# VH-VL binders against q86l99r1233to1411: the designs that were tried, part 1

Scores and structures below are computed, not measured.

Target 1, 179 residues: q86l99r1233to1411
Amino acid sequence: SNKESLPFRRDVIEKVINHLRENSLDTEGIFRLSGNMESVRGIVKSFAHGEPNLSFEVHNISNALKHYLRSLDPPLIPYEFFLMLLDARKNEDAETIRNIFWKIPSDNRVVLTLLVDLMVKISENSNVNKMNSKNLSIVFGPTILKPRTPTLDRMALMTETQLQCGIIQTFIEDFHYIF
Unless a header shows other numbers, all headers, positions and changes below count from the first letter of the chain; Kabat numbers aren't used for antibody chains.
F is the ipSAE of ESMFold2-Fast. E and O are both the ipSAE of ESMFold2, at different seeds. Each is the mean of both directions, binder to target and target to binder. V2 is 0.75 times the mean of E and O plus 0.25 times the DockQ between their complexes.
[cut] stands for letters that were removed.

## First folded at step 1 (VH-VL)

Design a3
Fold by ESMFold2 at other seeds, look of step 6:
Structure a3 (fold): chain C 179 residues (1-179), chain A 122 residues (1-122), chain B 107 residues (1-107)
Amino acid sequence: as target 1 above (179 residues)
Amino acid sequence: EVQLVESGGGLVQPGRSLRLSCAASGFTFEDYAMHWVRQAPGKGLEWVSAISWNSGSIDYADSVEGRFTISRDNAKNSLYLQMNSLRAEDTAVYYCAKDMGEDYYGSGFDYWGQGTLVTVSS
Amino acid sequence: DIQMTQSPSSLSASVGDRVTITCRASQSISSYLAWYQQKPGKAPKLLIYAASSLQSGVPSRFSGSGSGTDFTLTISSLQPEDVATYYCQQYNSYPWTFGQGTKVEIK
């Protein structure tokens, strides 16, 4: 396919998250509703070039952020933390999840903190925007936490996806403890 | 130009199996959730199954669960529907549909194939 | 399962008329609703998503409104090429469900 891995640009991601913090909290279906496919591709290209173009309707910006984060290699939560986090979630061990988070490289931690804080703010306004912590975890679980090599076993993949979503839901619901 | 092309339909007897394929082009297939939707002759639309971009989440209509299996191969830009234990009620045109979103919540089906006819009769 | 009740089942109108089609959900679906147009022998085409957002390339005479349980598709000035069957579809929760369709004809 024509898909390429994109570089981690902390400054770009911070600008995009700050824009969404200012413009998305009242938006119904934010991160769930899709944008215009052509616009989203153009915005993702602008992220990759280091010059984010945010002159678009907010759903196009939120979708561009999702696609950009999914295209990172390594992902926002680096590969070496994947199994540790899944095991900690499986054991319902929030203290271990917190300890693992603080071992993540500092640039990634800053971005992750801003992203999860945005999700907390959105979920706190879910009566307006219709996006609670579970909804957001489904969107972001596989996006920012993924294995180095995807499994071919469909049952294992479904179990991993459930755990990935659970970790993001834990981040949102226990934000002040973990972060 | 986005294209979805279904294949594998045909006439089969009840209890038999068919495998439908959908070849996708003109978009980054691995970014999007995909669906099968069917339409019995002269009837309305019925959603059949969904699969997330990475195959990590799937769902089926109650009428097909346990008999149909959705799958995808992102390296080949292809979506599949394995249809086992076919019944007369499964007779329909089967459409491959692209979700606007990458998880199963979606925002609707922005592109559809032209469909492939499956006829199940004695 | 969320049942989608679409009304009317068919209608006939003159070119230039304002046409309204209603879709009612059995429980709240917020704004997670799409409208499709299907011409005979063709695949459906997306008109409206998120209850009121117009899909790219769809004429502006089409509009959607509503939230919660009651939704409306409006064609402000019916054209000959609008002869089709129209379906609403909820995507609030699985299983996704469609209305039973509204056939629109020209007198």
Scores: ipSAE 0.342, ipTM 0.761, lowest interface PAE 3.9, mean pLDDT 90
Fold by ESMFold2, look of step 6:
Structure a3 (fold): chain C 179 residues (1-179), chain A 122 residues (1-122), chain B 107 residues (1-107)
Amino acid sequence: as target 1 above (179 residues)
Amino acid sequence: EVQLVESGGGLVQPGRSLRLSCAASGFTFEDYAMHWVRQAPGKGLEWVSAISWNSGSIDYADSVEGRFTISRDNAKNSLYLQMNSLRAEDTAVYYCAKDMGEDYYGSGFDYWGQGTLVTVSS
Amino acid sequence: DIQMTQSPSSLSASVGDRVTITCRASQSISSYLAWYQQKPGKAPKLLIYAASSLQSGVPSRFSGSGSGTDFTLTISSLQPEDVATYYCQQYNSYPWTFGQGTKVEIK
């Protein structure tokens, strides 16, 4: 990767999620529709510096959050949880997924809870915003749950992607059980 | 300044193979989905293939599925199209196109290369 | 596959005229539509994304409207440099599809 990794800033992510919760629940295609590349890049830079600039149209903010989360190393769900979560999802084992979630470091758990709560609120308004739990899982699966070493095997990549999305979909649909 | 530079086009006989490359610069390549779009001489635009930021999701137009393979190398900021079993109807200018978004859904093409001509003829 | 039908196939208008190009999808695509301008021998250029959002650097005389199945690109005051072919394109679902294009000329 030629991309500079970005530091985990819990306070920044919380501010951005709260802004989106107040401004995006009625927005069609939120997290699906793109923003302007230059605007998104500038906003991501402001997140990295710890001084989030949220004076932009909401699609630019949502896209900046996605790009920021993808740039974290380690990712929001740390690498050591990747294989165990995928295995639990493959076995359709929500109880094990819950148990693994509670082993995640507490700062990461707080941010993940806020992020998934936002996704729950968006999905509950999907008649308006057109973003149900499946739609959101496609956006966020590979964004926050990543292998340490990506495979080049195309069949394995497709399977991993399906399981990554399934885990996020489980988080959204079983939010009150898991979180 | 965003730049996309295609290469690998040329005159190729039917049934042969050709590999197109696209070198990207001026943006964080691994943040975005990438596409190939083609345009036959004097005709409209036809989407060919898409690949997500991490290669986890890939799609093809029906006309090329099974014959073409899209891939990317994020360490080299490069997009590829392997074209096998070429036919006369594959004759077109092939554009490398940057998606505004990163994932499977796509969001429109905010930057395009200048294209590379592929001619499939005896 | 979602078919995109543009109207008209070509048009001729005077400098300063309001020009309207329509695009109809064979099924709902919500607001997942882009408009491109292409001049001869050049790559397409993005004008409008998300049905109505103006791309940076595109003159404000361009605007887009519509949702669902019916979409419009408007040039509020046609300029000589706007002579081009215009394409709509849906990105609701794969395969992505383009309209057949609308050629715009100065009368």
Scores: ipSAE 0.496, ipTM 0.836, lowest interface PAE 2.7, mean pLDDT 91
Fold by ESMFold2, look of step 2:
Structure a3 (fold): chain C 179 residues (1-179), chain A 122 residues (1-122), chain B 107 residues (1-107)
Amino acid sequence: as target 1 above (179 residues)
Amino acid sequence: EVQLVESGGGLVQPGRSLRLSCAASGFTFEDYAMHWVRQAPGKGLEWVSAISWNSGSIDYADSVEGRFTISRDNAKNSLYLQMNSLRAEDTAVYYCAKDMGEDYYGSGFDYWGQGTLVTVSS
Amino acid sequence: DIQMTQSPSSLSASVGDRVTITCRASQSISSYLAWYQQKPGKAPKLLIYAASSLQSGVPSRFSGSGSGTDFTLTISSLQPEDVATYYCQQYNSYPWTFGQGTKVEIK
């Protein structure tokens, strides 16, 4: 996009994920429902500066995490893994997905593990929070897994999105095998 | 602060085309899903189409599928609706609407434009 | 498609009255429901999202409740500026559908 990229701050992301683990598992529509736009923008700035401000209603925090992760360049899953993961998903090959995950740089793997573990915990409580693995995959697919060079072909974008969502859904559903 | 301004409406004969535009300002356009919603004169609201923040997911109401094409240009903060093979029943005020969320799956439409009138009449 | 049925189609009430509008979904939509206010010649304005969450800048006399298939918008004390048509809208799954609208007038 045309928006300026934000720096990767592992420590900030870990604090935010841990906050959400403590405060969001019973929250209906977590990561799907939005909050106050001005609050979310301010919280994202606090993440980028290394001083996360978590004194907000939980939907503002979850939305800020989504927006922060989307603004990372390179993304949480580095660009070089994009095509490999999509191809492995096309072939429904969870073993290859697992092998690719373990090749991701260590800092990214730690954060990704914490993030997907949060998604697993949320999905396990979906009878309360109404967010199952499919719902969460729609939220996070293109947010954390994206190509270096975006295509302008509408059909290709839609196909990529389906595969991006599928990878995240695989991470959630096969968490203990992959991670 | 947030503004959505539609344009491109007008009077057109059945079978013809129009292209609607929506100029967005006051928010980070590329973060949000966008929608078109229409309202026939004296009638209720009808959702027309949605597009996700990155154009990766697109959906249409059955009544317009195959005739209308939604698109966006995040560099220009603009949303578009190409309307082909127009029919009398497409006569409506067309609103562009911002989703509170990033995909059309969202959480409600928190900002709306004032609309642009499309009249399809022989 | 999920059909949204509003009731009543119109109502007339006095300033200060409690006003209740209902919306029924043809299948469960959990709490993924919004309420909008539309005044003549104006764009719709979001009042309530997630069935019960009040949008910023909306007066506290507005409230929403319900889940599953049955939802209610309540105006605790009707004011002259509340004369409008009110719409519910589900966003559980596409296509995103609206109720037919409820016109609210002052007696």
Scores: ipSAE 0.411, ipTM 0.778, lowest interface PAE 3.3, mean pLDDT 90
Fold by ESMFold2 at other seeds, look of step 2:
Structure a3 (fold): chain C 179 residues (1-179), chain A 122 residues (1-122), chain B 107 residues (1-107)
Amino acid sequence: as target 1 above (179 residues)
Amino acid sequence: EVQLVESGGGLVQPGRSLRLSCAASGFTFEDYAMHWVRQAPGKGLEWVSAISWNSGSIDYADSVEGRFTISRDNAKNSLYLQMNSLRAEDTAVYYCAKDMGEDYYGSGFDYWGQGTLVTVSS
Amino acid sequence: DIQMTQSPSSLSASVGDRVTITCRASQSISSYLAWYQQKPGKAPKLLIYAASSLQSGVPSRFSGSGSGTDFTLTISSLQPEDVATYYCQQYNSYPWTFGQGTKVEIK
């Protein structure tokens, strides 16, 4: 891999999420449609340096957030929770998912709560923005929930991806129960 | 500068196999979905296969499903297409294409390689 | 599968003319449509994504419009370097599909 991990900056992520909350709820394909690659790269650098530049078209900002979150090491949901969450999702056990969520470190929980609340707001307006809970889960599942050691087995990777997406979908659909 | 360089094309007989490779540079390869797109000589473009950034989601055109296998190696910045049971109608220039997006949904192809020719003929 | 139908299949126009190419999807694809330019012997080049967003480095005489099933690529003032085949492509649902192409020539 030629990619380096980026630092977790809670205050930056909060500013970006709040900006998107104010500017993206009516945007068709938000988090699904791409931005300009060079703009997105520059915005991600501004996040990593702690000085977010949000003076861009909204798709560039949403894409920058996705790329930033994917570049975090450890990820937003720390590695130690990966297998527990996947197992709880496989058993369709929302109560266990909720219990695991509350064990996540507090800074990560605050950011995750803000992010999922944004996804709930987007999903509630899906007739306009065309992004329901399933659509958002496909975008964010592998982005924020990752194994420490990825499997090389392709069937296992596909199953893992389905469970990662399912966990995010559970977060969105059962938001008030879990969060 | 984004570059995609395909290799592995050639002349093969029907029923045989080929493996195409695509070497990527100038962008963070592991951030993006990748595709194969083909174009028969003098014809239009046909999408062949897609693979998400982490290989967790894969899809194929009906005409190649069961015969072709897409894969990627993010450590080597490389995309592959294993082509088995080749037919005359698989004759085409095969392009490696970078998606603007990363996941199953994709967003269109912002960069293309120059292609590698596969000719299937007895 | 979503079928993409381009019109016309070929056209010729004078330098400076406004050129319009249409693309119709067999089902709604929202705004998930791209336009590509391909010159003979070359790889395609992205012009427009998300139906109307201009790719970086593409001249502003190119524009895209439409949503749902009906889409248009417009060249406001045709230039000699715009001689090419143009393709629309939906990315709403797999399998991704292209229109059959429109050849644009200068009279």
Scores: ipSAE 0.393, ipTM 0.793, lowest interface PAE 3.7, mean pLDDT 91

## First folded at step 4 (VH-VL)

Design h37
Fold by ESMFold2, look of step 7:
Structure h37 (fold): chain C 179 residues (1-179), chain A 122 residues (1-122), chain B 107 residues (1-107)
Amino acid sequence: as target 1 above (179 residues)
Amino acid sequence: EVQLVESGGGLVQPGRSLRLSCAASGFTFEDYAMHWVRQAPGKGLEWVSAISWNSGYIDYADSVEGRFTISRDNAKNSLYLQMNSLRAEDTAVYYCAKDMGEDYYGSGFDYWGQGTLVTVSS
Amino acid sequence: DIQMTQSPSSLSASVGDRVTITCRASQSISSYLAWYQQKPGKAPKLLIYAASSLQSGVPSRFSGSGSGTDFTLTISSLQPEDVATYYCQQYNSYPWTFGQGTKVEIK
């Protein structure tokens, strides 16, 4: 990759999610509307250094979280779970998805639970913020669930992306069953 | 400084092909969606095509669907537009445009190249 | 497709005047609208995104307002360097569409 991969910092992600939980539930287009590129870049750097700077308009914070999560290597959902989750989604098997979730390492599970809980809270207020479970799944699918080796086949990549989004949508819609 | 530099424009006969390139610098190219936008001489702006940060979502204007193919090479910080079966109506300045966002939704264009002229004439 | 209609198609105003350009969407686009400035021979430049958010480096005399179908770009005090064509653009849904443009001149 031409960009620097970033370290997983559980404490930083928790602070950012808590900030968004307190400040974004009634924000139209949260996670969909973009922020200022220079601001977002600076905020992402602050996350990577362990010193999150949250003194910005909320869309800059939400976008920084997306970019930070996408830059993690390994990703929030570790590589070894990718194929299992996609296969379970193909089979519409929520029980298997739940079983796989509980095998994910503890630190990653805590962060993923907080992140999906935030998405549930946002989607429950979608009449105000206009972000339902499908909208959020399109934003977060490829961001947190990635293959170790990306496919080079463009049609297969499009199918893969749809399954990644489907898994996140399942997490949101079946939160109480899975988490 | 963000820079987008288009190349590959020129004069071409109808029915022929042309490939446009856009070289990006000054930002993390692989974080953002990219677009092609065109402007016929003396006319307004027309969106042509979009590609998400990971190429997982691609879309086209109806007028070019099936004839044009957008692609990107994140290792080379480059965006491409393969233009087949060119028509006179495709004559325009073609702009490479950076999306403020990364995914299917997009958020508008915070940076544009200076454009490359494509003229389709016999 | 969502059609974007700008008014007026052109205008002429004096330095210091308040200038208002409107943009109407054929269906609701929430706040998913951008405004661009384009000078002759140049690429467009972003002024406003998300209907009302000012892009970095854009003078504060520019502002945007509106939601749903009706949107306004305002230049509070027109300056000579503001001579340009202004476009609105919706990004609510594909295909993304632009208004036809508003040419602003100094009289």
Scores: ipSAE 0.428, ipTM 0.810, lowest interface PAE 3.3, mean pLDDT 91
Fold by ESMFold2 at other seeds, look of step 6:
Structure h37 (fold): chain C 179 residues (1-179), chain A 122 residues (1-122), chain B 107 residues (1-107)
Amino acid sequence: as target 1 above (179 residues)
Amino acid sequence: EVQLVESGGGLVQPGRSLRLSCAASGFTFEDYAMHWVRQAPGKGLEWVSAISWNSGYIDYADSVEGRFTISRDNAKNSLYLQMNSLRAEDTAVYYCAKDMGEDYYGSGFDYWGQGTLVTVSS
Amino acid sequence: DIQMTQSPSSLSASVGDRVTITCRASQSISSYLAWYQQKPGKAPKLLIYAASSLQSGVPSRFSGSGSGTDFTLTISSLQPEDVATYYCQQYNSYPWTFGQGTKVEIK
């Protein structure tokens, strides 16, 4: 069965992120706890149609955002940046990561900035919401940064996943330098 | 309709191997973490293994680590458990379980298969 | 490993009774707890996730409460169809662990 790929809708993603910024900073387990599968699927459809339905409990909205972002083709961070970012992360080179970020198309950069800023705000309140930068990086790494053709080698896949998470963790922890 | 159908159970001698399969339908399999949970006859539930949506994170119960290998094939909507060096204590009904979440953390099991019986006996 | 201690191990109650089952974690698990119902010969079914969130299709007589280490599942008015074994399960950290179960019967 073929998973449906979805187009990038900047306006939809901005509305959803802004909603979460206003409603999720004190929510325990935000982006970690799941919602009801039927509700989440319906909300994702509303995102894909350009009319986000945000009249649901916050965990359903956060999960719908994750699923929508994962379904984007190309992903939020376009495929051509994948290997460059992983290499820069291997070298722990935040300056190169910053340079690559600024080469990303402007619509994607705006959305990524809003998304990472939301993650920064959540992580700064982690004593309440229990979601620190590492927790958020595990959620978002493979979701928004992925290769065009995933490897089938198990060890390479696990290593890639750790690097993907590390890039998101770098975005959160070095936000003011990179963004 | 969400369906999880386990197969590959049976009677085997100690030290032998079995491979369990779980065929998933009715949901986007590649969006969710998947688990194996087992239940020995007349006993409670024991978590066995987890695999994240993209196989990037995998974990095992101490009792099976090194002997069991979880894997998934998202193109085939299938979850697998390779069970090597089987022991009598591995005798159980093995359930395929869908996580409500996608990553390593999870949120509990919203759907379960009906299970497949594995009996390890001399 | 986080140990989950469930009480009581079994109970017998009349139709219409309020039934309370407790689950205690050996360390804090925040709200990362699920409750399952398992009828004889069948797979478990999710009742409650995130300690207090009712799964779709589960009757409203079921409710969950608690955070940290102490959790309860309450059946406000026991029905004949509620005869089952109930399990709590933590998903705070791996390995995920279940309580030993509570068998509920009608007297």
Scores: ipSAE 0.430, ipTM 0.810, lowest interface PAE 3.3, mean pLDDT 91

Design l54
Fold by ESMFold2, look of step 6:
Structure l54 (fold): chain C 179 residues (1-179), chain A 122 residues (1-122), chain B 107 residues (1-107)
Amino acid sequence: as target 1 above (179 residues)
Amino acid sequence: EVQLVESGGGLVQPGRSLRLSCAASGFTFEDYAMHWVRQAPGKGLEWVSAISWNSGSIDYADSVEGRFTISRDNAKNSLYLQMNSLRAEDTAVYYCAKDMGEDYYGSGFDYWGQGTLVTVSS
Amino acid sequence: DIQMTQSPSSLSASVGDRVTITCRASQSISSYLAWYQQKPGKAPKLLIYAASSLQSGVPSRFSGSGSGTDFTLTISSLQPEDVATYYCQQYNDYPWTFGQGTKVEIK
């Protein structure tokens, strides 16, 4: 497929995250349940053009955010931080993860802070929405943290995926320490 | 228009191998999880295997685990099923199915191919 | 593994009748359930996802309800083109599992 990468638009992401904070905390399966493919496609186009259209059922908006973030190149967490974050996670070293986070460019840090704060709020209401920190980490790990060159080794890919998810889970569970 | 086209089915002897392919078009293939689902003649539907959008999460039905391998090539918009050590009970129409979601959880199958028949008999 | 049991296995009804098909899960699956229609010789088609959400392009006479373990597909006014086998499917946990199917016929 000739899918193009999408531009990083901080203002769009902030608006979408704020909308989800207001409308998704009680929604069962938020970020897990999918929306209608046609609706999601149209919403992603509106994000890419800088004029987000949020007049859709909330699952379509959450899915559009996931697809938009996955399409960023470089990703929300820039490529140069990938290996060092994975190594810090492997060693269970939250202090090093915090130090790495604060080296990320400021626009990316602001968006990442808003996104992880949303995930914290969702996870705090998981008895209603059924989305705890582990659930959210599976959704967002590979979406926002990825290598410059994906591995061809399937065992290594599965291990990387587990570490990517672990980093996001650490962000959520240690939010106030890291952010 | 979403299209999923399976190929590679046929008649094989027990113990042999087949490789199924599914060509996808009309959607951004690399955004979605993909599945194989089978249906034995005159029987119901049976989920076979799932693969996440980036191949980072994979799962199999117990009946095929260790014998079947799911894979995908996002550059070619293609899904595959390598079927080894085939048995008579693997005889079925095999469907390529698009998940509505992308990750390990899945969300249901919004589009299906027309299927390819695999017959395992002497 | 989560077993899905559909009822009835088959039914016969007249055009215009209200038709109800039930699906029971062996454990709670919250709302993570889909309904599919399969016409003879064709691939299944998604009708309902998330227990009650109608897929785009599906006629509004189809509706789904339930959560937890008991789920229902309703056809408010059966039409000749609704002759098919209907399957429920849970996607709460792997392995994903289908009900045995319900064959719907016109009298």
Scores: ipSAE 0.438, ipTM 0.806, lowest interface PAE 3.1, mean pLDDT 91
Fold by ESMFold2 at other seeds, look of step 7:
Order: C-alpha cells, then structure tokens, then sequence
Structure l54 (fold): chain C 179 residues (1-179), chain A 122 residues (1-122), chain B 107 residues (1-107)
C-alpha cells in the first residue's frame, strides 16, 4: 500500500473536467479504456501540484482524473455521507439522496455536479462512445464514494460495491432532479 | 518491471482440490482487475475467472462455476484460485493475467505469468 | 456467450510478406477486442487492444482494424520472430472469450 493521499484541488478538477467535456464525448470507451501507466502517473502528479498538464491523448487524461479522484483523502463525497447514501439507495429513496447531496460542502458539490454532468453528456452519446450510465457507474462508484474504514468482509464488500455503483447511476439518470 | 509468478500446480487425482497462487510485483496490484486463464495441452486459451480490484465483482466460466473460487489479498499482492472437485478436463497450464482496466473489466490482459501446470489424472 | 471465430486456422508465409488474420464475433462487440501473440512454451503477449491500439513495445509492423463483428490483425512485413499462434479475445461481455487461434509459420 504505497499510495499517497492527494489534496482536494477544486480548480484543477474543474479544468480537467472542462477539458474532457470539450474533447471526450465522441471517444469510444472513455473512462473504460486504459491509458499508458507512465503517462497517467505523470499527469496525476501535475494535478497534485496544482498545474494540470493536459497535453496528452484523451485516454491518459481521463485515467489520470480517475486516479486523482481515487487518491483524494477525504474523498470527493466526504466520508460522513457514505452510510447515509448507501442506506438511501437500499430504500430506493431518490428524494433522500437529493437531500443528502445538498448537505455536501459547497466546493465538493460544485465538482460533483460538473463530474456527473460530464457523465450525463457521455451517456447521452453512448451510441458513439459506448459508455452508458451503468458503465460509468462501475468506473466512478467506488472511486468517489468510499467508507472511512474499508471492510474485509467479502459479502459486505460486494454489497457496498453494488450500492456505490447504484448511487452514481442514480445521479446520472436522475441528474435534473438531484442536481 | 511487472511480474506475475504462479505457483501451486501439480499432479492430483480427480475429485481432489488444489489452490493456485499468483504473486504480483512491479505495479499497484490493488488498482487492477485480475484473471485466471487456462490452456489445455496443445489447445487454445480459455478464460476461467475474473475478480475486480476490490473483489466487489467476481465472474466464472460456466465450466468451473461452483467448483472454483477466485480471491485476492491486496495487502499481500496476491491472487488465488481454489480449485475443488477437479476433473480430467481441468488439466491445463493456468495463467495469472493482469487486466488493463481498474474498475470495469477493461481491455486486454497486458501482463501474464509464465503459468503453472495442473494435471488431473489417476 | 459471444463466439469468436478466427480465419485462417493456420498459414505459411515468407519473410517480408504481408499477413492478415481475421476474427469474427457472433454479435457486435463494438471495439472491445484484443489480439495476443503466443510463442511455443511461453505465455501470451498482448499486441493490440481496443481493436486498433498498439500495446507499448510492440513493433509497428503489427496493426489492428475493425469494429462490430469483423476484425483484422495485420503484420505488414513478416519477420522470423513472428512465428507464433495469434488469438483474438473479446471483452464486451462475460464470459470473456478467445478465438481458436491462428498458427503463423515461415515457408
């Protein structure tokens, strides 16, 4: 476990998301296809330093965003919202999910809105890019919604993963209601 | 340098069990989905099982479902295959393979171990 | 299950020849296809992912094309070290399935 936690930099994330909005909507397999590991590592480092280097092929930039978001501590959706969101998802309660979203700190809400809006636009063009809401939820569920203390119980982990993905899928599919 | 080293293969009788291990190094193991792929002597490749980076998703080929169990220990950078109720048709070289994808079972298997031979025979 | 059919099952060609191997999927797999090279006694090696993207360290004489159901691996100028069996593999939907393989030999 040699991973280093990275600071939340709203301005960096906004710049990266805006770049992807301009350059990725027609890209097949965006967020699913891998980038070059060496390039992605270097791009993530530039994000952490506050000066994002976006002069790379789009798959390297999308993968760098995924890695950066996964490395945030606290995560994009702060730890205290994890159990509440999972419980609301278990109860199929989109109204409660919406209410919880609006309690998230303002900087995190802005970034989350931009990220989910990007996912909505990608999914609306899925006949070209082949990434629907379910595909995107698998990518982003465990990446941005994490427990404070990871479980070692295999059955609990599988249930958590299903719920994490379900919450992101709800964000995408009910975007205009929640956001 | 990425390395995958399988172990635990051998000769066993039908109906017995065997546990394969794969030791990973040179990459952040906990970021990637992992697979077992097998190849019977003189035959083609057959995907056996997959496990996502966090063990949240697990899939098996129909031929092994209910008999084999894939697992991983991210703290030890290790992948496992528990093989129960072994049959002659399970005889193969078993490869540990790294998926290129992290969260989704992504594109191809960019790194493979050298394999470990499992022979199921009386 | 998505069936992957390779053609031909084997071929012989001379050094310098252009070699083409095809792979057909039983249903659309978009561009979610990989090509592997396997030499006798060795593990497979990834050549192409996403139907047409060249893996790092793979010689530029290898290329891939196609989408949907019909895919092609091309070796623009066959070299002695390219003697191997080549496999396509879909990753559109589980179970992840391979083609039956194409043996490539030098005359």
Amino acid sequence: as target 1 above (179 residues)
Amino acid sequence: EVQLVESGGGLVQPGRSLRLSCAASGFTFEDYAMHWVRQAPGKGLEWVSAISWNSGSIDYADSVEGRFTISRDNAKNSLYLQMNSLRAEDTAVYYCAKDMGEDYYGSGFDYWGQGTLVTVSS
Amino acid sequence: DIQMTQSPSSLSASVGDRVTITCRASQSISSYLAWYQQKPGKAPKLLIYAASSLQSGVPSRFSGSGSGTDFTLTISSLQPEDVATYYCQQYNDYPWTFGQGTKVEIK
Scores: ipSAE 0.379, ipTM 0.760, lowest interface PAE 3.8, mean pLDDT 90

